# VH-VL binders against q8ixk2r445to577: the designs that were tried, part 336

Target 1, 133 residues: q8ixk2r445to577
Amino acid sequence: FFGMLQNKGLTDYCFDYNPPDENQIVGHQVILYLCHGMGQNQFFEYTSQKEIRYNTHQPEGCIAVEAGMDTLIMHLCEETAPENQKFILQEDGSLFHEQSKKCVQAARKESSDSFVPLLRDCTNSDHQKWFFK
Below, E stands for the ipSAE of ESMFold2; O stands for the ipSAE of OpenDDE; V2 stands for 0.75 times the mean of E and O plus 0.25 times the DockQ between their complexes.

## First folded at step 16 (VH-VL)

Design e48 (framework fv_axatilimab; at its last look DockQ between E and O 0.84; V2 from the best seeds 0.84)
Fold by ESMFold2, look of step 16:
Structure e48 (fold): chain C 133 residues (1-133), chain A 120 residues (1-120), chain B 107 residues (1-107)
Amino acid sequence: as target 1 above (133 residues)
Amino acid sequence: EVTLKESGPALVKPTQTLTLTCTFSGFSLSTYGMGVGWIRQPPGKALEWLANIYWDDEKYYNPSLKNRLTISKDTSKNQVVLTMTNMDPVDTATYYCARLRYGDYYFDYWGQGTMVTVSS
Amino acid sequence: DIQMTQSPSSLSASVGDRVTITCRASQDISKYLAWYQQKPGKAPKLLIYDASELHSGVPSRFSGSGSGTDYTLTISSLQPEDFATYYCQQDYDWPYTFGGGTKVEIK
């Protein structure tokens, strides 16, 4: 799949990546922002290797979760997808991170206007359901 | 088994500062994402959120009370402390501490509560 | 601040009855809603989060539904231990605010 990755429960919010320097694409957190489709920040590819790729810039980025963390961070894609970059988008819309055995959930940053995707124990919450448009 | 318990004075005079301690077990604020919050309930009235503190020592306050509240923790003692200045009879309530996780701003385990009366 | 309005403020019901209570938010809260049960002299107890997810250990006769501004808590077959006051809480935006409560009494 390619397009905007939207949350079912937090309606009209999409994965968004806006690195401060396009030549320093790694190490920054993926956020959720109102879906708009402008400026390339909201276009991701779900690959056969179960990666979520940010490939509108070079070098290409792949979403990862670092050990012991629950935030989604941009890493460089590799020829063979590392385990921490593998997500299973299931038929029910859940986005499962195999290495951690957790699901991606939409959450507000505390006392902020910003939302972010975070890993949580898997539930049936619509905040853990995602789809491409 | 997750437990929390509030302790502090039952009676406070107007203008005095209230200090409440939450002592908990079955979890730690060294654990990534864990937090403790304070909520109060005036007699016969709705619950009101006061403040949250998290494992990383970040602190968040109800804006209507921000200048009166201070929250802190001692991770090694499994304690969280709430201080509320300039107490008024309207602040008479049962005060609860409760556990939450960052990102999920509802409370899954609560202490028994402690009643604080503000009067001369 | 997001205002949470519960209705009714109280109701009387018999064991075995189906009970519904309503919570309305002053703006869209995107299913960031929790329900609590509180018995006299006791702390609130979490029942439901994310509008419809049952907290662990909560009996399946409790369910939650709704979207946007309107949410309901349903008890499919009221039991003696369910006579209590029920509160909703939005966790969409700070300050996190609670409804005024619905007291469920023995008829």
Scores: ipSAE 0.762, ipTM 0.914, lowest interface PAE 1.2, mean pLDDT 92
Fold by OpenDDE, look of step 16:
Structure e48 (fold): chain C 133 residues (1-133), chain A 120 residues (1-120), chain B 107 residues (1-107)
Amino acid sequence: as target 1 above (133 residues)
Amino acid sequence: EVTLKESGPALVKPTQTLTLTCTFSGFSLSTYGMGVGWIRQPPGKALEWLANIYWDDEKYYNPSLKNRLTISKDTSKNQVVLTMTNMDPVDTATYYCARLRYGDYYFDYWGQGTMVTVSS
Amino acid sequence: DIQMTQSPSSLSASVGDRVTITCRASQDISKYLAWYQQKPGKAPKLLIYDASELHSGVPSRFSGSGSGTDYTLTISSLQPEDFATYYCQQDYDWPYTFGGGTKVEIK
């Protein structure tokens, strides 16, 4: 699967990554932004290694969860996907993080224009449902 | 078990400052993501959100009352304090503190509430 | 601010009845909607969050549905302890706002 990763509950919002420096793509938080068909900031790929890859730059970035955190941070992809970069996109649309055993949820930040994906206990909320478009 | 309890004066004179304290247990504001908010309810009326404070000391206020509200926390005492200046009879209400979580913003556990009457 | 409008403001029902309460937001709130129950002289209790998720300990006769601007709280079979006032709340935008409430009274 590849393309925009859109949330079901939070209508018209997609995974978005826009690093301050295009030559240094790691270390920043993945956010949610209105889905748009322009640019590469919203292009992601779900790989056979269970990675969510940001395939815009070389080297490639992969979404990771750092220890003790509930945010999604961009790391470099590795030859073998590390445990903290493994996700399961389930048939029901839930995005499950294997290491934390939590689901990715669309959550509001400080305003209605600022949303982020966060790890939460898994529920049936549509805020935890995702699909590629 | 999560519990919250409001304390403060039951009677405040107009123009005076109201100070309410929320004492809670079963959770900590040192825990990432935790927050405490204040909500009030005039007798027989609907609920009105006032302010939130989070573990990282971020604070948010109802814009209509922001200039009158100050929220603070003492993590070591599991307490959150709300001050409201220039009280008016229209501010007569039951004041609640409640727990919320950053990113969710619904209130899952509430105190019993404390009735505050503003009268001369 | 996002305005929350509940309907009806009050209703009379009997034990065993199916009760439906509606909450309408002035704009799309993307299912960031909670429902509370409040009995006289008591604090509100959370029933539903994220429009349809049942809070821990809440009986299964309570359910929430809806999307966009329109949301519904349903009590499948009203019990004696369910006579109360119910409130919706949006947590989509600042400031958080509540509906005017719906009082469920005994017929």
Scores: ipSAE 0.911, ipTM 0.956, lowest interface PAE 0.5, mean pLDDT 96
ESMFold2 (binder alone), look of step 16: mean pLDDT 93; pTM 0.933

Design t50 (framework fv_retifanlimab; at its last look DockQ between E and O 0.87; V2 from the best seeds 0.85)
Fold by OpenDDE, look of step 16:
Structure t50 (fold): chain C 133 residues (1-133), chain A 121 residues (1-121), chain B 111 residues (1-111)
Amino acid sequence: as target 1 above (133 residues)
Amino acid sequence: QVQLVQSGAEVKKPGASVKVSCKASGYTFTSYWMNWVRQAPGQGLEWIGEIHPSDSETWLDQKFKDRVTITVDKSTSTAYMELSSLRSEDTAVYYCTREGKYYLSYAMDYWGQGTLVTVSS
Amino acid sequence: EIVLTQSPATLSLSPGERATLSCRASQSVSWYDISYMHWFQQKPGQPPKLLIHDASNRATGVPSRFSGSGSGTDFTLTISSLEPEDFAVYFCQQTYSTPYTFGGGTKVEIK
């Protein structure tokens, strides 16, 4: 699966990543933004290693969850996907993080105009359901 | 003006299939989710599923996953709902509905006139 | 699935009276300050008509006498002063979780 990773519950919002430095793509947080499909910021791939890759250039970035955090941070992909980079996109649309045993949920930031994907306890909320577009 | 025009009433035997059409006009067909909802006589409303016409992304009620197929024809701005292995309890008025876009949500703001599907021996 | 329970099943009132309809969800349908609960009006032989979206927002063209309130699991549709054309069946619907579900409806009938 590849393309825009769109949330079911949060209308027209997709995974979005825009690092400040194109030559240093890791260390920043993945956010949610209106789906537009332009550029590289919203192109992701779900791989057979259960990674969510940000495929813009080499080296490739993979979404990771750092210890004790609930945010999605871009790390470098590794030959063997580390445990903190493994996700299961389930049949019901839920995106499950194996290590934390939590689901990725569209969340609202302090500003009403900003949204981010966060790890939360798994529920049946459509805000925890995702699909590629 | 937004319009959803559905195909005419159907009478089917148990075990048969029915395909209902919904022609959309007055808006960009590929920009809005299209839903199917049915209502048995004198009963409530039951959501069947939805499709996004741009890429045919589909979500169905698990109850219907084995019997329902929702499709679209972008060239004619028409959505289809096919229900197979019909049973008497499938007798209902079937509606197509468009989900209008709001700030952070959708709501079914336009509806077709409905298509009565009668399943009887 | 989320079950929506509407009450009362039937509401008998006269024109000019206030109508209060309840919809209770089996679990919360709110996400932060947004409640994914909607209200529809349906008259015989017609499709449902959207009245209220997201708990408290009137759809386009809906008279001001219609209002919605509530959050979490409890929601209310209020018709401040019933007009003759308001006698119909009213359904609540949640879009918090697929499958989307409807309440059983409240029939507002003339006394």
Scores: ipSAE 0.899, ipTM 0.951, lowest interface PAE 0.5, mean pLDDT 96
Fold by ESMFold2, look of step 16:
Structure t50 (fold): chain C 133 residues (1-133), chain A 121 residues (1-121), chain B 111 residues (1-111)
Amino acid sequence: as target 1 above (133 residues)
Amino acid sequence: QVQLVQSGAEVKKPGASVKVSCKASGYTFTSYWMNWVRQAPGQGLEWIGEIHPSDSETWLDQKFKDRVTITVDKSTSTAYMELSSLRSEDTAVYYCTREGKYYLSYAMDYWGQGTLVTVSS
Amino acid sequence: EIVLTQSPATLSLSPGERATLSCRASQSVSWYDISYMHWFQQKPGQPPKLLIHDASNRATGVPSRFSGSGSGTDFTLTISSLEPEDFAVYFCQQTYSTPYTFGGGTKVEIK
C-alpha cells in the first residue's frame, strides 16, 4: 500500500510527519492532520515487512513504538524490521502493533484541535480503523 | 440544494438481483460518503454500507458483504447498490443517504425518496 | 454490533404536551467530548429526516422545541411542546462504529 493513511472515525485526517529539522528526521512524533496530499508530509508506504515507511527522504524513516510507550516515533529503517516497527493492517481496518498487542487509535491532545495516533487497547471504534487512499 | 433521486420500484423473484440507482445533485458528489439503508415494511432501519465516490473506498455490514455491491459513476454523480440472491426477507424500501460533515463528526443529513423492492414468488 | 434500545415504544400525548424519548446504547458511543448519536424523524411515506446530530446539535431548519442531550450510553430527545406536525416516529442512530445501527423507534401519537 502507498499513499495517505486515513482514519475512519476522524474523517479527513491522515498520518503526517513534520520534523522541525528536515535534515534530522529521527525521534519526532507522528501526528494526524487534515489530508491534503501536498508536499511529502503525508506519504507513507506499508511494506511486506509490516513497516510503515516515511520514504520520501534518505535515509528512510520507519514508524516505531518504544517499549513501554504509546506514541508513534520516527526511527531509521533497518534491513530486517525490528519488532517495535511491525504493524498489521487487518481486514477490519484495525492497525495492530505486534510487539505491544495494541491498536493504533486517533487521539485528541487534551482539549485542543491537535490530534495524534496512539497505541490503545484494541476496540471496535472507528477511531481505530485505517485505510490508504 | 442537495437532492438524491432514486430509481423506481422493483418487483423480483427469489434468487434474482436488483440494482438501485441514486442520482445526486446540488453538491460535490466526490466529497461525501454515500450510504445505503433499508427499511422492511413496518420495521426499523438497517444500515447496509457506504462508499466514498472519490476513490470507491467501501465499508459494508458483514451480513450483506457477499450479496451487496456498492458502486459509483462519477461522470453522472450516481451511486448504485446491487443486491443478489434475493429472498423474501429482502422486501424493503431502500434509501440512499449522504453523510454530511460536522464538527469532528458526520451525520446522514439528506436522504433519497426511497425505492421499494418487493421479492415474491 | 452496537444495539440501541429506544423507550417507550409508543408515547400517546396531546398537542402542547412535552415529549421525552430515550435511547440507550449497549456500549459508549462517545469519543472525547463528541457523542456519535443522532436523531431522525420519520412520517408515513417519507424518508427519515435528520433532527439532531452529535447528541445535542439541531440540524438546519429544525425548530427550537426539539432538543437532544446525553453522553456515553444514555441519550434523550425532548420536544418541549408538541405541534400537530410532530406526531411521527423517531429513531436514534449511532455512527461510532461500523456497522452503523438504529434504534427500534418511538412512535409519538395523538392521545
Scores: ipSAE 0.800, ipTM 0.922, lowest interface PAE 0.9, mean pLDDT 93
ESMFold2 (binder alone), look of step 16: mean pLDDT 94; pTM 0.956

Design t51 (framework fv_retifanlimab; at its last look DockQ between E and O 0.92; V2 from the best seeds 0.88)
Fold by ESMFold2, look of step 16:
Structure t51 (fold): chain C 133 residues (1-133), chain A 121 residues (1-121), chain B 111 residues (1-111)
Amino acid sequence: as target 1 above (133 residues)
Amino acid sequence: QVQLVQSGAEVKKPGASVKVSCKASGYTFTSYWMNWVRQAPGQGLEWIGEIHPSDSETWLDQKFKDRVTITVDKSTSTAYMELSSLRSEDTAVYYCTREGKYYLSYAMDYWGQGTLVTVSS
Amino acid sequence: EIVLTQSPATLSLSPGERATLSCRASQSVSWYDLSYMHWFQQKPGQPPKLLIHDASNRATGVPSRFSGSGSGTDFTLTISSLEPEDFAVYFCQQSYSTPYTFGGGTKVEIK
């Protein structure tokens, strides 16, 4: 699948990656932003290795969650996907992080209008449901 | 200005199929989820599913998954719901309704007039 | 799926009286400070009409005598002083989790 990864629960919010230096894409957090499809910040590929790739850049970035953390951080993709970079997009729209056994949920940064994807215990909320647009 | 106009009432026999249309006007059809909801006589409301016209992304209640097909025709701004293998329990008024966009949520803010589908032998 | 239980099933009142309608969800329908609960009015032969979205926000053109409140699992629709046109059936509906579901309705009828 390739395109914008949209949240079912929030009105028109998509995965967005906006690194401060376009030549150093590693180590920054993925955010949620209003879906627009302009530029390159909202385009991701879901691969057969269960990676979510930021594919507007070479070498490509892959979304990862570091052990004990709940934030989605950009790492470099590897030939064989590491376990912390594997996400299962399930039939019900949930995005399951296999290593942690948790689901990706839209979350609000403390009383702001800024949003991020975070790992949380899996629920049936539409805030944990995702689809490519 | 927003208007949803549905096709007319239908009488069907058990085992047949029905296809209900919903023509939208007064807004950007491809920007809003379109839902189908039914109401059996004297009963409450039951959500069937929804489709986003821009890409045909579709979400269905599992109860209907094997019998319902929801589609759109972007060129005519028309949504369709087809229900197959009809039973008498499918007798209901079928509504299309769009979800308006609100602060971080959607809500069914405009409804079609409803289409009565009667299934009898 | 999320079950919505409305009470009472029937509320018999006179014009000018206050109506209080309850909706209880089988699980929370709130995300942070937002509640994904909506209220509709339906009269015979008509489609439902949106009254309140997101627990407490009146839809366009809805009179101020209608108000909604609640969060989590417990929600209330209040009609502060019933007008003749308010005698109808009222439904709650959640949009927190697909499949979306409706309550069984509360019929507000003239005493």
Scores: ipSAE 0.840, ipTM 0.931, lowest interface PAE 0.7, mean pLDDT 93
Fold by OpenDDE, look of step 16:
Structure t51 (fold): chain C 133 residues (1-133), chain A 121 residues (1-121), chain B 111 residues (1-111)
Amino acid sequence: as target 1 above (133 residues)
Amino acid sequence: QVQLVQSGAEVKKPGASVKVSCKASGYTFTSYWMNWVRQAPGQGLEWIGEIHPSDSETWLDQKFKDRVTITVDKSTSTAYMELSSLRSEDTAVYYCTREGKYYLSYAMDYWGQGTLVTVSS
Amino acid sequence: EIVLTQSPATLSLSPGERATLSCRASQSVSWYDLSYMHWFQQKPGQPPKLLIHDASNRATGVPSRFSGSGSGTDFTLTISSLEPEDFAVYFCQQSYSTPYTFGGGTKVEIK
């Protein structure tokens, strides 16, 4: 699966990553933004290694969850996907993080105009359901 | 003005299939989710599923996954709902309905006139 | 699925009276300050008509006498002063979780 990773619950919001430096793509947080499909900021791939890859430049970035965090941070992809980069996109649309045993949920930041994907206890909320477009 | 015009009433035998159409106009067909909802006579409303016409992304109630197929024809701005292995309990008025966009949510803001499907021996 | 229970099943009132309709969800349908609960009006032989979206927002063209409130699991549709054309069946519907579900409806009828 590849393309825009769109949330079911939010109206037209997708995974979005826009690092300040295109030559240094790791270390920043993945956010949610209106789906537009322009450029590379919203192009992701779900791989057979259960990674969510940000496909723009080499080396490729993979979404990771750092210890003690609930945010999605871009790391470098590795030959063998580390445990903190493994996700299961389930048939019901839920995106499950194996290591934390939590689901990726569209969440609201302090401002109502900003949204991010966060790890939360798994529920049946459409805000925890995702699909590629 | 937004309009959803559905195909005419159907009478089917048990075990048969029915395909209901919904022609959309007055808006960008590929920009809005299209839902199918049915209502048995004198009963409540039951959601069947939805499709996004741009890429045919589809979500169905598990109850219907084995019998319902929702499709679209972008060239004619028409959505279809096909229900197979019909049973008497499938007798209902079937509605197509568009989900309007409301900031962070969707709501079914326009509805077709409904299509009565009668299943009887 | 989320089950929506509407009460009362039937509400008999006269024109000019206040109507209060309840919809209770089996689980919360709220996400932060947004509630994914909607209200529809349906008259015989017609499709449902959207009245209220997201718990408290009137749809386009809906008279001000219609209002919605509530959050979490408990929601209310209020008609401040019933007009003759308001006698119909009213459904609540949640879009918090697929499959989307509707309440059983409340019939507002003339006393």
Scores: ipSAE 0.907, ipTM 0.953, lowest interface PAE 0.5, mean pLDDT 96
ESMFold2 (binder alone), look of step 16: mean pLDDT 94; pTM 0.956

Design t52 (framework fv_retifanlimab; at its last look DockQ between E and O 0.86; V2 from the best seeds 0.87)
Fold by ESMFold2, look of step 16:
Structure t52 (fold): chain C 133 residues (1-133), chain A 121 residues (1-121), chain B 111 residues (1-111)
Amino acid sequence: as target 1 above (133 residues)
Amino acid sequence: QVQLVQSGAEVKKPGASVKVSCKASGYTFTSYWMNWVRQAPGQGLEWIGEIHPSDSETWLDQKFKDRVTITVDKSTSTAYMELSSLRSEDTAVYYCTREGKYYLSYAMDYWGQGTLVTVSS
Amino acid sequence: EIVLTQSPATLSLSPGERATLSCRASQSVDWYDISYMHWFQQKPGQPPKLLIHDASNRATGVPSRFSGSGSGTDFTLTISSLEPEDFAVYFCQQSYSTPYTFGGGTKVEIK
């Protein structure tokens, strides 16, 4: 799948990647932003290796969660996807991170009206349900 | 000005299929989820599923998954719900309803007039 | 699946009286400060009409005598002074988790 990765629960919010330095795409956090489809910030590829790939640039970025963390951070993609970069998009819409045994949830960033995807214990909430648009 | 107009009442025999239409007007059809909800006589409301017309993204209640197909025709701004292998307990009024967009949520703010489907032997 | 239990099943009241309708969810329907609970009014032969969205927000054109409150698992619809047109069935509905579900309804009937 290639397109915008939309949250079911929030009104028109999508994965968005807006690094401070467009030429240094590694190490910054993925956010949620109103779906608009303009520019390159909201387009991701879900690959057969179960990566969520930001491939509008070279070298390509892949979403990862570092050990002990709950934030989704951009790493460089590798020829074989590392376990911390694998997300299983299940039939019920949940986005499962196998290494941590947790699901991606839309979350409100503390002390702001900003939203981010975070790993949380898996629930049936629509805030843990995702689809490509 | 938002209006949802549904097809007319149907009488069916057990084992048949029914396809109900819902023509939308007065808003951008491709921007809003369309839902199907039914109500058996004298009973409460039961959600069947929904579709987003822009890309046909569809979510269904699991109990209908094998018998229900929800589709749209963007060129006519019309949603369809087809229920197959009908049983007497499928006798109900079937509604289409649009989900409006609110702060961080959706809500079913406009409803069609309903389509009575009667299944009798 | 989230089960919504409405009480009472029937509320027999006179015009001018205050109606209090309850809806209990089998699990929380909250995400941060948003409660994904909605209220509808339905009269015989008519589709449901949205009254309250997100627990406490009146839909357009709904009179101020209708108010909603609650969070988590417990929600209330209040009609401060019943008018003749308010005798109807009222449903709660959650949009926290698909499949979306409705309560069994509370019939507000004239005493």
Scores: ipSAE 0.844, ipTM 0.931, lowest interface PAE 0.6, mean pLDDT 93
Fold by OpenDDE, look of step 16:
Structure t52 (fold): chain C 133 residues (1-133), chain A 121 residues (1-121), chain B 111 residues (1-111)
Amino acid sequence: as target 1 above (133 residues)
Amino acid sequence: QVQLVQSGAEVKKPGASVKVSCKASGYTFTSYWMNWVRQAPGQGLEWIGEIHPSDSETWLDQKFKDRVTITVDKSTSTAYMELSSLRSEDTAVYYCTREGKYYLSYAMDYWGQGTLVTVSS
Amino acid sequence: EIVLTQSPATLSLSPGERATLSCRASQSVDWYDISYMHWFQQKPGQPPKLLIHDASNRATGVPSRFSGSGSGTDFTLTISSLEPEDFAVYFCQQSYSTPYTFGGGTKVEIK
C-alpha cells in the first residue's frame, strides 16, 4: 500500500511530513494535514516489514515511536525493521503499533487547526482507522 | 440543487440479486461520500455501507460484506448497490445518501427518494 | 457496533407543546469537543431529513424551534413548540464509528 494515508474519522486529513532540511529528514514529528497529494510530504508506503515509509530520496525514512512517547517521529529505515517501527494496518482500518500495543489515532492539538497522529488505547473510533488513497 | 434520483421498485425471488442505482446531480460527485441505508417496512434504519466516488474506497457493515457490492460510475455520476442471495428479510426501501462536509465531520444531508425492493416467493 | 437507544418509543402531544426526545449511546461518541451524533426527521413515504448534525447544529432550513443538546452518551432533541408538520418519526444516528448506526426512533404523534 502506498499514497496518502488518510484518516476515516478526521475528514480529509492525511499523514504529512515536512522536514526543515530535505537532506536531514529524521527527528521530526509526523503531523496531519489536509489531503492534497502534492509533492512528497504526504506520500507514504506500508511495507512488508510493517514499516510506514516516507517515500523520499535515499536514505529512506520510517515512522518510529520513541520510548515513552506517543508521537510518531521519523527515523531512518533499517535493513531489518526495529520493533519501534512496526505497525499493523489491520483489515478494519486500525493502525496498530506492535511494541506499544496502541493504535494510531488522529488527535487534536490546542489549536483547532492543528492535528497529529498519536498513540492511544485501541478503540472502535473511526479516528483510529486509516486508508491509503 | 443537489438531487439524488434512484431507480424504480424491484420485485425479486429469494436467491436472486438486485442492483439499485442512484443518479447524483447538483454537486461534485467525486467529492462526497455516498452511503446506502435501508429500512424494512415499519422498521428502523440500517446502514449498509459507503463509497467515495473519487477512488471507490468502500466501507461496509460486516453483516453485508459477503452479499453487497457498492460501485460508482464517475462518468454518469451514478452510485450502485448490488445485493445478492436475496432473502425475504431483505425486503426494504433502500436509500442512497450523500454525506455533506462539516467542520470535522460528515452528515447525511441529502437522500434519494428510496427504492423498494420486495423479496418474495 | 454502537447501539443507540431512543426514548420514548412514542410521544403523544398536542400542537404548541414542548417535545423532548432522548437518545442514549452504548459508548461515548465524542472526539474532543465534537459529538458525532445527528438527528433525522422522517414522515411517511419520505426519506429521512437531516435535522441536527453534530449534536447541536441545525441543518440548513431547519426551524429554530428544533434544538439539539448533549454529549458523550446522552443526547436530546427538543422541539420547543410543536407545529402540525412536526408530527413524525425522529431518529438519532452516530457517525463516530463504522458501522454507522441509528436509534430505533421516536414517533411524535398528535394526542
Scores: ipSAE 0.915, ipTM 0.956, lowest interface PAE 0.5, mean pLDDT 96
ESMFold2 (binder alone), look of step 16: mean pLDDT 94; pTM 0.955

